VH-VL binders against Regulator of nonsense transcripts UPF2 (UPF2). Designs and how they scored, part 13

Target 1, 187 residues: Regulator of nonsense transcripts UPF2 (UPF2), of Arabidopsis thaliana (Mouse-ear cress) (f4iux6r469to655)
Amino acid sequence: RLLQRLPGCVSRDLIDQLTVEYCYLNSKTNRKKLVKALFNVPRTSLELLAYYSRMVATLASCMKDIPSMLVQMLEDEFNSLVHKKDQMNIETKIRNIRFIGELCKFKIVPAGLVFSCLKACLDEFTHHNIDVACNLLETCGRFLYRSPETTLRMTNMLDILMRLKNVKNLDPRQSTLVENAYYLCKP
Key: E = the ipSAE of ESMFold2; O = the ipSAE of OpenDDE; V2 = 0.75 times the mean of E and O plus 0.25 times the DockQ between their complexes.

## First folded at step 6 (VH-VL)

Design r5 (from r1 with heavy chain E101D L103Y; framework fv_mosunetuzumab)
Fold by ESMFold2-Fast, scan of step 6:
Structure r5 (fold): chain C 187 residues (1-187), chain A 119 residues (1-119), chain B 112 residues (1-112)
Amino acid sequence: as target 1 above (187 residues)
Amino acid sequence: EVQLVQSGAEVKKPGASVKVSCKASGYTFTDYYIHWVRQAPGQGLEWIGWINPNSGGTKYNEKFKGRATLTADTSTSTAYLELSSLRSEDTAVYYCARDYDWYGYFDYWGQGTLVTVSS
Amino acid sequence: DIVMTQSPDSLAVSLGERATINCKSSQSVLYSSNNKNYLAWYQQKPGQPPKLLIYWASTRESGVPDRFSGSGSGTDFTLTISSLQAEDVAVYYCQQYYSYPTFGQGTKVEIK
């Protein structure tokens, strides 16, 4: 019943303890069940994403199929949702993109996937995609900006974002979201 | 080497639709945007729109919105421009061009496809 | 839309002499935060697609001869061919990419 304790892991100590216990009991079937449990995190439980990402990073060294399956599911979900415009999908989009961002900080999600997600949002600069892009930047933008191998790419992305804000004459809420995300990355 | 190879010349009647292809080779197709630009005989260059082959996302010049449709097939590394409700003013050479990274200037161009709209 | 205006419409220059083409944008294409001008220049010969010469207003594309240079900032840009050669006979276009791409009307360069 280890997976039932997952929603209660609201500290590094608790998630690390569960991760250690899981290593002693794992099997092929249990790895698939774990990935599904992590992927189906409630849209209202965004505070758990950093802990889940920490768990995945810890398990990556001995159970490489766990990060591979989770990243593939998240990428597939992003691609299915990025073009959808209805209100029902915004919370799912935010959960998806924040999980991708948290996993990027542990180097489980490659920077290339994050940049692909950013480009897709900038390509269809809708109200929802602006929120999605800003959430992604708030989650891992500073991490990518500070990393020598991604600093140039990140700078280019931020420049595009700010030019689009200026060219498209966004409303005050959207304009403020973009500015806050930009300066969070480049304080 | 990088190449963008377009389909051959087309002659269409007013009111018809045309679909022009642009086959990319020599690079990872999904890493670059493809833009479409046209040039009427003896005139300058006019931007139609772009597609991101990785996401399928598109952006159109307002003048062509509702008439132009940009698509891409990643299995064949081919981008497409479909233009509907053709008028004589649509007679032009249509170019596909590769965007550097994701936004702006064009380092490689297709050879162009002449579309003639006449009765 | 950012409107790009070139001058002159046509230019006749003797072989070995300098050719100067001007391009003006209706609003600044300089992004102050990165200090880059979102301006490119293309060369188009009859029956051929445009070829990239210059990007970021002054950066020469790989393989483009040293005689081609770009200069300017904000709204006023210049393409200079320092010593015109026979193969340089073409139409030259400026393009902004600060917003959705727009091109100048072109400048035809001919030999006197």
Scores: ipSAE 0.047, ipTM 0.629, lowest interface PAE 6.4, mean pLDDT 88

Design r7 (from r1 with heavy chain S55R; framework fv_mosunetuzumab)
Fold by ESMFold2-Fast, scan of step 6:
Structure r7 (fold): chain C 187 residues (1-187), chain A 119 residues (1-119), chain B 112 residues (1-112)
Amino acid sequence: as target 1 above (187 residues)
Amino acid sequence: EVQLVQSGAEVKKPGASVKVSCKASGYTFTDYYIHWVRQAPGQGLEWIGWINPNRGGTKYNEKFKGRATLTADTSTSTAYLELSSLRSEDTAVYYCARDYEWLGYFDYWGQGTLVTVSS
Amino acid sequence: DIVMTQSPDSLAVSLGERATINCKSSQSVLYSSNNKNYLAWYQQKPGQPPKLLIYWASTRESGVPDRFSGSGSGTDFTLTISSLQAEDVAVYYCQQYYSYPTFGQGTKVEIK
């Protein structure tokens, strides 16, 4: 019932209210149910990812297993999808990477995991990986670029991205995606 | 101390395959790409390809695509180059070299492995 | 594919004198967005692997003597040894990394 309300939490106030109510139902079983519900967000409901990440960040201070379980599930999903060229719906890959990016902005996902995912996409910079890399950068690239501890590494990644655009035979759509992602990180 | 230590010299017949190893130490193996570069006797340097040990991603020079295979074992911090269908013109010293996050220049090199292809 | 061409093929210089090596790329290796030239220089002595001297066209690698300097931009680059020492006898290579790595053919520096 409470978890059925998650897809309707399309504002900061609504997700915060639900988060407070969840605290009154806290149990090990309910924490696992919550993580599963958050992970199974519909692939077309990208607008919910920031709110779900806010909820996880709020709960992280007292319920360490919630962020740990969710991050592990997202990393496992990324690893299973990154090598499946044209075998998976692009929307599932985009939902996965954007959720990772939103959680990174709350310090729930460490920057090292984000860079690892980005490098995996850059190593096989074709098809879906171009879109996945650009979505990751659009979600948290500017955050990483502006943070003193990640600015240098982010700058290096952006330089690699633009060199790949120049050496790969990218179509106009892909080329535009790369340029837009670059300028969103480094305006 | 950063070191890249390669396997010893090999003598192979035309048509055979060779596998050269490059063992890294003194740094976090998965933070750096490993490139392979060869040098025929008295000639210049020729890039073969790179491997990202973190995720296993590879890139090859088109000239070597289909004959060269790059692999890495993170448990032993060792990169490998396997070259198949060897010809006499493959006689060269083969080097592994380290590249931070694919910036493209090489700060540390292995000592080289001489591969001789003769009948 | 970017072709790197060095000149001269060989150079004989007296001890203490200036040595100049040129490197040309078939297309620009200057990236306008970061204003960096994707160009490195290496020194190779007989029986040894190449050793990095300079990267980003003009940045000296740690431990490299200050008599070594790199200059140039775009398609034309120069490695200068201001006062040649006996240990500087080697073959020198330029390398671009704007695209996938390619090297010049090398310039042999020897004592006159």
Scores: ipSAE 0.253, ipTM 0.718, lowest interface PAE 4.3, mean pLDDT 89

Design r8 (framework fv_mosunetuzumab)
Fold by ESMFold2-Fast, scan of step 6:
Structure r8 (fold): chain C 187 residues (1-187), chain A 120 residues (1-120), chain B 112 residues (1-112)
Amino acid sequence: as target 1 above (187 residues)
Amino acid sequence: EVQLVQSGAEVKKPGASVKVSCKASGYTFTDYYIHWVRQAPGQGLEWIGWINPNSGGTKYNEKFKGRATLTADTSTSTAYLELSSLRSEDTAVYYCARDYEGWLGYFDYWGQGTLVTVSS
Amino acid sequence: DIVMTQSPDSLAVSLGERATINCKSSQSVLYSSNNKNYLAWYQQKPGQPPKLLIYWASTRESGVPDRFSGSGSGTDFTLTISSLQAEDVAVYYCQQYYSYPTFGQGTKVEIK
């Protein structure tokens, strides 16, 4: 019942209120139900990902299994999808990668996982993987570029991205998408 | 210390397949790409492809597409090159090499090489 | 593909004299944003794998003698051995890593 209110939490105050109420219903079964509800966010409701990530970050200090289960599910999903060329999977790939990026900004997803996802996309520089990489960079690239621990790795990754764009014959849409993502991270 | 140790020499008949291994030690296997490069007797170096051990993603030189398969086993820190439909022209020393930084880069460590002889 | 071309195919140099090997790329391997040339040089002795000598066109790998130096930018590169020693007899290869790797055909260095 409480979980039915998740799609309506379109503000920091609303998600924080629901997070507090959830603490009174804490059980192992309810934690699994919450993780499943968060993971199954509709592909069209990407605006909720930042709020869901905030909720996970708030709960992480006292319910360590919530972030662990969610991150594992997202990593498994990314690995299952990154090599698939099917057009039907693009919306699921975008939802997956944006959630990973939002969680990275709360330090729930480690930077290493984000870099692994970026490298996988650069390894197979296809139409969909370009979209996925650019969505990830738009979500957390600036955060990683600004962080002293990850600035060098981000700079190297962005340089590889630009070199691949220059040597590949990308269409104008893809070329523009890459350029926009690059300059968003490194103005 | 960083080491890449390859499997021993192979002699194959035309049409057969060969699988060469490259066992990595002394570093985190998933942090670096492994490339495969061959060298025919008395000839130069020819790039075959690379594998990202972390994702399993691969890239192949067009010349080897459909015949070469690159795999990696992270539990044993071992990369593999399988080459099928062997021809006499495939007689060469096959090297594995570690990519610098774990991205597109230069090769700082090489395996000792595996001689594959395809005899008619 | 970026095509790498070396010259000469072979050269004979007396002990203590300078050896010069050239490498040309079919397109620039200089990335203007970081001012780095994505070019490496390798030494290969008979029966051995290639050994990294130079990376970023002019940076010497740790443990490589200072008689080895790299120079050049963009499309034209040079490897210089200032005073050839007996142990320097080998084939030398240039390699670009601006994109997927390609090698020059090699230059064989012999003692006169």
Scores: ipSAE 0.050, ipTM 0.636, lowest interface PAE 6.9, mean pLDDT 88

Design r9 (framework fv_mosunetuzumab)
Fold by ESMFold2-Fast, scan of step 6:
Structure r9 (fold): chain C 187 residues (1-187), chain A 121 residues (1-121), chain B 112 residues (1-112)
Amino acid sequence: as target 1 above (187 residues)
Amino acid sequence: EVQLVQSGAEVKKPGASVKVSCKASGYTFTDYYIHWVRQAPGQGLEWIGWINPNSGGTKYNEKFKGRATLTADTSTSTAYLELSSLRSEDTAVYYCARDYSEWLYGYFDYWGQGTLVTVSS
Amino acid sequence: DIVMTQSPDSLAVSLGERATINCKSSQSVLYSSNNKNYLAWYQQKPGQPPKLLIYWASTRESGVPDRFSGSGSGTDFTLTISSLQAEDVAVYYCQQYYSYPTFGQGTKVEIK
């Protein structure tokens, strides 16, 4: 069972080794099991998201159903959580959005989905949505800002973010979070 | 082509609720926000709110203070406006409209044909 | 709330002549970072929904005749119909989308 080794893949070399071994144990059932294992990464193990995204990107060229299934599950999860104000969900929301952001840097998640997630958070820029938007921007905002295909749309989103910061009269923690995210994307 | 088709005219008594539908076709329903705008007879346009069909997120004009509820059914590409505690001043044509921009707020490139809601004793 | 005020309330213009409609916002709808004006114009004929004519203050919607043009920036905007046709008899509305949407009260254009 290669999947038991996923939580231990805390380096590029370890995740690449596991990825190579997985290519030799490929079936439709095993691909579904892998997607489930990646999706159920613990909300406290955010450091693994970049490695999992690297694995998905490596497998994407020959196993297109892996990225497809994972992206759909993440999008469904985002949509189910974005309007919920319950404090118990914040770690799950942050894990979800950071995974989406990491996958975006590998072009597995399309930029359109990231902008859809940002717009949803900016539309109701209160509570957890402030933290979610800022985590997404910290994860992939600079990547999108520097990419010719998305620079203009990213600039527009950052402009809206700063306008909302001023209009919403955010508390000092939230205001600092927004400023840090903005300047990380666009110094 | 792109179309927004609304449900038929409604006549309601004061205190009742009305639910107006807006069926979208000719585009990916979840890619565009749907706004609701009303127009009292012989008067101007008044914005009610918007819904993001992809997330179910909504924004309301404060004037409608919990009386308006916007929902969407992605399986049928249909948006709904429910307005409760109806008063005579709610008599208006209600329009759904598609937000063309990916902006927080936008301009409306396609409109439904309108639904006349009459509130009378 | 951004209040939109149009002038005049009603305008009578002869066929083939220029019609000019003004729209004023209570605060600027120009966003300095992208240099765009968050303003649109609509045409509404009796018994019909509004139809988009202009967005971003001056960009003409696809399929809208060249005789329609938008201009202005910040708080003062103009819709111009360079040569009024019979089919242009309608009420015209400006709309801002810098904040939650608000509309002007409308300007009725009639044949003189």
Scores: ipSAE 0.000, ipTM 0.482, lowest interface PAE 13.8, mean pLDDT 86

Design s1 (framework fv_daratumumab)
Fold by ESMFold2-Fast, scan of step 6:
Structure s1 (fold): chain C 187 residues (1-187), chain A 121 residues (1-121), chain B 107 residues (1-107)
Amino acid sequence: as target 1 above (187 residues)
Amino acid sequence: EVQLLESGGGLVQPGGSLRLSCAVSGFTFSDYAMSWVRQAPGKGLEWVSAISGSGGSTYYADSVKGRFTISRDNSKNTLYLQMNSLRAEDTAVYFCAKDSLEWLLDYFDYWGQGTLVTVSS
Amino acid sequence: EIVLTQSPATLSLSPGERATLSCRASQSVSSYLAWYQQKPGQAPRLLIYDASNRATGIPARFSGSGSGTDFTLTISSLEPEDFAVYYCQQYSDWPLTFGQGTKVEIK
């Protein structure tokens, strides 16, 4: 019932309303259903990810299994997809990594996981992994660059990204994605 | 105060060439992608070309590929569009547009006044 | 390329009326959609970005909504200066594309 309303939560007010209503229906079964619904967000509904992440962050203080379950599912999905070269998986990879990035801005996903994902993409600098890395950087790169705890590591990762762009012959689209990602984090 | 000032438009014969310039001020030019957008008389807006802040990446609409070249001189805060092999269909007001910084693939927060290019015999 | 279709082509209204303008994309653009206002002889002016965010200096009567393929620009109560052509633009994929425009004209 409540879960049917998730795709319509396209504002902070709407997601906060649903979050408050969910607190009245809290049970272990309902928490599992919520996590599954959040995880199964459509690949075309990336605009919902920030709102879903806000909901998770709000619920994290009183229902700690919600963020734990969601983060584990997203990490498992990333690890299953990062080495796949199938073109049909790119939309799923983008949804996965952007959700991880949105959750990182709420401190639900630890920075270490974000850096692990970024390193995996840079280690295999394929067309898909370039898109994935750039989406991650666009989502939470500036947040990580500006945080004292992560500034140094973020600077190192951005330097590696630019070196790879310069050494490898990227097509104009890929080159533009990398430049935009870099300068959004570190102008 | 952000300002974009265009120049270089005029009347040219089919097959001719023109170079448009856009002088900018009020922001750190090298940090922003820039685009050219045109509008034929009485018609809608058509994106023509984009260039990254460093100048390292350029994109073109299919209608102008191989004929137009976008470039920039960051030391002079100036954007250029070199237009070769001009056709009657290229007749339009050409606007210089500044990207918002979020993405090269982006919306335009500031525009120049436009410069008219007329390709006619 | 992603095709943006605006409707209606022309909207004839009086000052004080609500204007509702539609923009539909041939494929999902997520929230990567902007709206511009253009008056005769002038450059376009940014109104809305990321589907629903009002640009700096834009009056509260302008609002945007939608996601994916269906987007709406609403002017809650038309002022005389609002009679203009309005364009939507997607920045989800190359090439960047604009809708054909909706002309909001006085009745």
Scores: ipSAE 0.000, ipTM 0.439, lowest interface PAE 19.9, mean pLDDT 86

Design s8 (framework fv_daratumumab)
Fold by ESMFold2-Fast, scan of step 6:
Structure s8 (fold): chain C 187 residues (1-187), chain A 121 residues (1-121), chain B 107 residues (1-107)
Amino acid sequence: as target 1 above (187 residues)
Amino acid sequence: EVQLLESGGGLVQPGGSLRLSCAVSGFTFDDYAMSWVRQAPGKGLEWVSAISGSGGRTYYADSVKGRFTISRDNSKNTLYLQMNSLRAEDTAVYFCAKDSLEWLLDYFDYWGQGTLVTVSS
Amino acid sequence: EIVLTQSPATLSLSPGERATLSCRASQSVSSYLAWYQQKPGQAPRLLIYDASNRATGIPARFSGSGSGTDFTLTISSLEPEDFAVYYCQQYSDWPLTFGQGTKVEIK
């Protein structure tokens, strides 16, 4: 089955080959199965997210329901989790936000959604939201900072991030995480 | 069994407003995108608007953009279409339609019986 | 927007005959095309989705074929209940669009 090969696609050549083979299985049922397989990537397999995003970007030109379904699932998952403070959810939150960031670099996720996610984390800059915001910035912050259309908003968000770091009682780990994320975006 | 039941249609004057409702049963409502499709007397089908399962995304045909608002109440299993600034050209039977996909841009596996909206003086 | 053109506008046939209905898209819709049947005073009924897959409960005499821009709905042997209007619909891109319909009527 093609979907069983998906977790092994750890190079551009491998994911591109699988994508080409998948183009011959273009029924609605098969597209739904693919989206669910991509969405259910294990929380510990963050290295696959860039390859999955590449596959989605390649299929987007011919199979528009694939990117739309995946983006909707990811946005709904973010909204369901952003207010939960349960320690058990941190890995799921990180997988979610990094996938959103990877898809943003392929222009599958619009920049507006990324900024909405970032603002939600900055509005409640405590607990997991600090880690989530920093993971998002590490994934696509430099891409957004370098884009003419998003440079100004990105600069404003980074300024807010630094102000929050200075006024909140952050532990050394959180403070270092914020500084690293900031300088990854804006060297 | 899946059922969709529209209501709220009627006679309204040009420039008036109407709100249509579609009550659904037989499936998990918030898992599916929904659409409104209309049909003018003796004419073909025209897609009007779509809403995602969560309600977070909406789409409109250019002919109704700015005048119609699609919404849903997932706690009540009900879809709505608020129609403002109605024109004679909006006269049609309005069908509630269920997407086969959970998230937009899809075909319709189930339809309601339709509700007639007549815009005339 | 993607324009769907159905032909012919009207098919006049007798029971037992084969009906062949065409739907052409102004640009490629891949296989993202569905067919619906509508009888007077009734809601449309899904027949075919993804160009060639028969919906649940639809008789085997209905079949769909095609991809890209050219699609066909075939009714192998018309039954009295098959005389209706048929619409194609694309879901490849926004806005969703329907063809103008083909009326299959008794000769």
Scores: ipSAE 0.000, ipTM 0.494, lowest interface PAE 14.4, mean pLDDT 87

## First folded at step 7 (VH-VL; framework fv_mosunetuzumab)

Design u1 (from r11 with heavy chain S55R; at its last look DockQ between E and O 0.02; V2 from the best seeds 0.00; counts 0 for: pae O 12.5 > 2, placed apart)
Fold by ESMFold2, look of step 7:
Order: structure tokens, then C-alpha cells, then sequence
Structure u1 (fold): chain C 187 residues (1-187), chain A 119 residues (1-119), chain B 112 residues (1-112)
């Protein structure tokens, strides 16, 4: 019932209202159901990821298993998909990495996880990994660049990104994605 | 502050397997990659691979792919190297090392674990 | 694969004199966008693990004495010990981190 309202929470007020109502259903079974609903966000509704991440951050103080379960599921999904080349997985990869990036901005996903995902894409900078890296940077790259404890690491990763763009023969779409991602992080 | 403590020396026969542990302390274990590097007696350093303790992802030097297995246990902050089908040329000191801020150079090293493979 | 080649393999130097170790990479480890060389130097004393001395080719790690310095760019790098001390007896390794790590074969520094 409450979970069926998640796709409709297209504003801060709507997700906050649902979050308050959900607090009255605090059981282990209900927490697992919530995590599954959040994880299964429609691939066509990426605008919801920030609101879902806000809900997770709000609940993290009193329902610590919600963030831990969700992050584990997202990590497992990233690992299962990172080497797969088939075109039907690109939408799932983008949803996955943008969710990870949003959760990083809400301090639910540690920066180390974001950097490990980014490094994995840069180490094998071909195919879907280019799109995944650029989407991650567009989601949380500037946040990490502006954070004092991560500025140096983010700068080094952006320098590697531009090196790879110069060395690899990227198609025009991917070249534009890389340029946009770089300059969004370092205006 | 940061410390990597490895398991003790091992003596093995050819064809056996060995599992070396590396217990980390003084930092957030899941935020840093752990690399494994070996050094045969009187020889230089050879990179084996890395593990991301948080995601469990690994990368291997092609020389060791299929024989080396890197794992991590986040509950004990311990990384493991397992090397199978041991040969005499696998006799070496095996080090774990921490990746500096994901940049690719190593600011902290374990004390090393001697693995001796002899008939 | 980026191959790292050091010279000499062994070096004997009198106390207080300058020791110079060279390292050459098979391809450039300079990243043009940040103008940084992805090159580190390590010291390994007998019976001990390697210890980081230098990163970015020339930046000294905290706690490393001023007598250690790194220089060079692109494919050619140098580690210099300006006044050799007894405690500097060790094997020295260069390492690139432009791609997955590779090390030079090492240079043993001894007192003459």
C-alpha cells in the first residue's frame, strides 16, 4: 500500500510525507519490502533516485539495515553487470550507477565505493563502461570534487578520464559525454 | 597507525595450494584496495593483483589468472591470497599493500609471508 | 605492459657521497592533462618490506629525509641520495602507476 506510492513521489514533500507514514510500519519484514521496492525503481524514472535516496538517508538513523541492504544490492548488481556487453543491460547499468551516485551525495554510499566503480570503468574504458563512468560523474562528480577529503582523488580520476579520451578513438556521442562530465565536475 | 599484519611462513609441496592472510587496522578497510605483490629470493617485485574489499571486485596480472584468488572478509578486516597448483618458481615472499587514495602507489605494506615450494 | 628498467643493478658508494639511481620506462608515464609523472620510488632494507620514498616522481613522502630526491619526466627518472648514510644500505625500486603496477628490477646500494 504505502510502497505502491513510491513511484508517485516526485517532490521533496511527497517523499517526506511517505517517509513519515512509513515510520509507523517499522518491522524487519517491512524494511526488507521497502528495500526491494527502492531497488526496483523503474529504469524510465531516474528522476526518482534523488527522492528515494533522501528517504533512505532520513530512515538511516533509526533503521540501519535499510541503507546497508540497499547498498549491498546495488554493489552486487554493479559487479554482476560490469563485464557484460549486451545492449539490453545498459539501462540497468545507468540506473544502478546513478543510484549509487545519488546515495553518495546523501552520505549513504561511501566515496571509496564510488571511486572503485569509477576506477573499474576507467581500467577497461570501452563499450558501456564509458557511459557508466560519465553518468557516475554527472551524478556525484562535482560533489566529490568539492569535498576536501576527496578533491585530490577526484582530480586524478578526471585527469585519467581525459587521458583515455585522447588515446582512445571514441565515437562523437561518447566524446561529448566525456567532455560534459569533465567540465561539470571542474567548471 | 595503519598496519597490515600477515600470516606466518608456509612450506608446501608442488601442486598444493597456499592461503595467505593480511589483517588491516588503523583505517576504514572498505575504502582502500589491497594489492598483492611477491618477491622471489634475490629477485624484484612482481604485482599479482588487487581486491576491492567493499565490492569484492578483483583484477589479476595475467600471469596468475586462474591460479590466484583474492578474497576479503570485511567483518575481520582481512584480505586473503590463495595460490593453487604451486610450482618451485612460486617460492617467494608475498606482500599485501594498501593503494594510496586509489592512485596506484602503495603507502603501507605488510611484513611479508615466505612461501617455500620444494619437493 | 609498461616495462621499468633500472640502472645500475648494483652501486657501491662511500659514506657521505652522492648515489644516483636511474629508471627508464618503456613508454611515457607522464599524463599531459595534469603534467604529473605516475612514478614512485621505494626503499627495501634487508629483511623488511618496501617503504615508499617518492611519489609523482619528485614528491617526498612524509618522514623521508631531505637527502632523498627524485627527478625526471616522461620515460627517464632519477633517484638521488645526496649524502649516503649507513642506514641507506638497501635495494631501491621504481614503480609506475600510470597503468597496472610494474616495478624496476631493483638497484642495490652498498657502502664502499
Amino acid sequence: as target 1 above (187 residues)
Amino acid sequence: EVQLVQSGAEVKKPGASVKVSCKASGYTFTDYYIHWVRQAPGQGLEWIGWINPYRGGTKYNEKFKGRATLTADTSTSTAYLELSSLRSEDTAVYYCARDTEWLGYFDYWGQGTLVTVSS
Amino acid sequence: DIVMTQSPDSLAVSLGERATINCKSSQSVLYSSNNKNYLAWYQQKPGQPPKLLIYWASTRESGVPDRFSGSGSGTDFTLTISSLQAEDVAVYYCQQYYSYPTFGQGTKVEIK
Scores: ipSAE 0.006, ipTM 0.541, lowest interface PAE 12.0, mean pLDDT 88
Fold by OpenDDE, look of step 7:
Structure u1 (fold): chain C 187 residues (1-187), chain A 119 residues (1-119), chain B 112 residues (1-112)
Amino acid sequence: as target 1 above (187 residues)
Amino acid sequence: EVQLVQSGAEVKKPGASVKVSCKASGYTFTDYYIHWVRQAPGQGLEWIGWINPYRGGTKYNEKFKGRATLTADTSTSTAYLELSSLRSEDTAVYYCARDTEWLGYFDYWGQGTLVTVSS
Amino acid sequence: DIVMTQSPDSLAVSLGERATINCKSSQSVLYSSNNKNYLAWYQQKPGQPPKLLIYWASTRESGVPDRFSGSGSGTDFTLTISSLQAEDVAVYYCQQYYSYPTFGQGTKVEIK
């Protein structure tokens, strides 16, 4: 029943309240159910990802398996989506990458995973990979750019992004998307 | 049958405190949130806060934070609202209401408790 | 907070005629994930607590006469009484529960 309230958590206060109450229902089975519920956030409800990430970050201190399970699921999904010959709906890819990015801002997803995802997109800089890369940068690019530990790597990745934009002669939509993502990270 | 029965009318002076009770019956008390809503004479409805009777989790309208205290006694299936530092503006009918779901609509209400604050 | 605004403040309708009450929210109370409107309607008679009439914008609570109906989506909602009865004289409130509960200011329905 508590998990059914997740879709209603459209603010920090609401998700924090739910998180506190969830702590009293601690069991392995319930943790698995929570992870599944979080992972299955609708593709059209991307605004929830930041709040869900906050909940995970809060619970991570006492329930170590929640972040590990969720991150693994998201990573597996990313790998499945990026290398699949028959590309799935772009909304699924965007949901996945934004969730990864939101979790990174809470130090749940390691920066290394974000850079791996970004590199995978840049290695084949076409179609949905452009959108995925830009959505990832829009989600956590500035965060990583401003972090001393990741500034250099992010700078390099952004340079590669702009180079690819120019070399690939992207259409106006994608060109604008890339430029916006770049300057969002590097004002 | 689900019922919420509230305590009787109260008359208080400014600066005093009041505690209103709401006894629930006809359902599992810990399965539903209890909200408190007040209504000044001739005015609309104002949300005060909620309590989850299970473990006693609470959330307050910022307007009442620090002045309102919600509690629940699971042994008697009774919810309580305590309001301190009473002002004339606190004169109102106070309702407890059962929430169908978290931050949902209210399917059952108490009969209301009139609290009058006057010097 | 989501602000709920009703119109009109007062409505006089002849017996057997249609009564229409409007409610507007300051932001959408439609949740895209489940496509539900987090909006309820209540009826309050003098000396009584509010009584739930409609939830999810258009679903009637059990025991509510079919002359009551709710419609609308997003930010604009309407409560309709198809044929006003004497017992329908009351104040009606809309309430959103998309976020922390807030109510409209109420609409007083009277017999003309």
Scores: ipSAE 0.000, ipTM 0.537, lowest interface PAE 12.5, mean pLDDT 92
ESMFold2 (binder alone), look of step 7: mean pLDDT 94; pTM 0.953

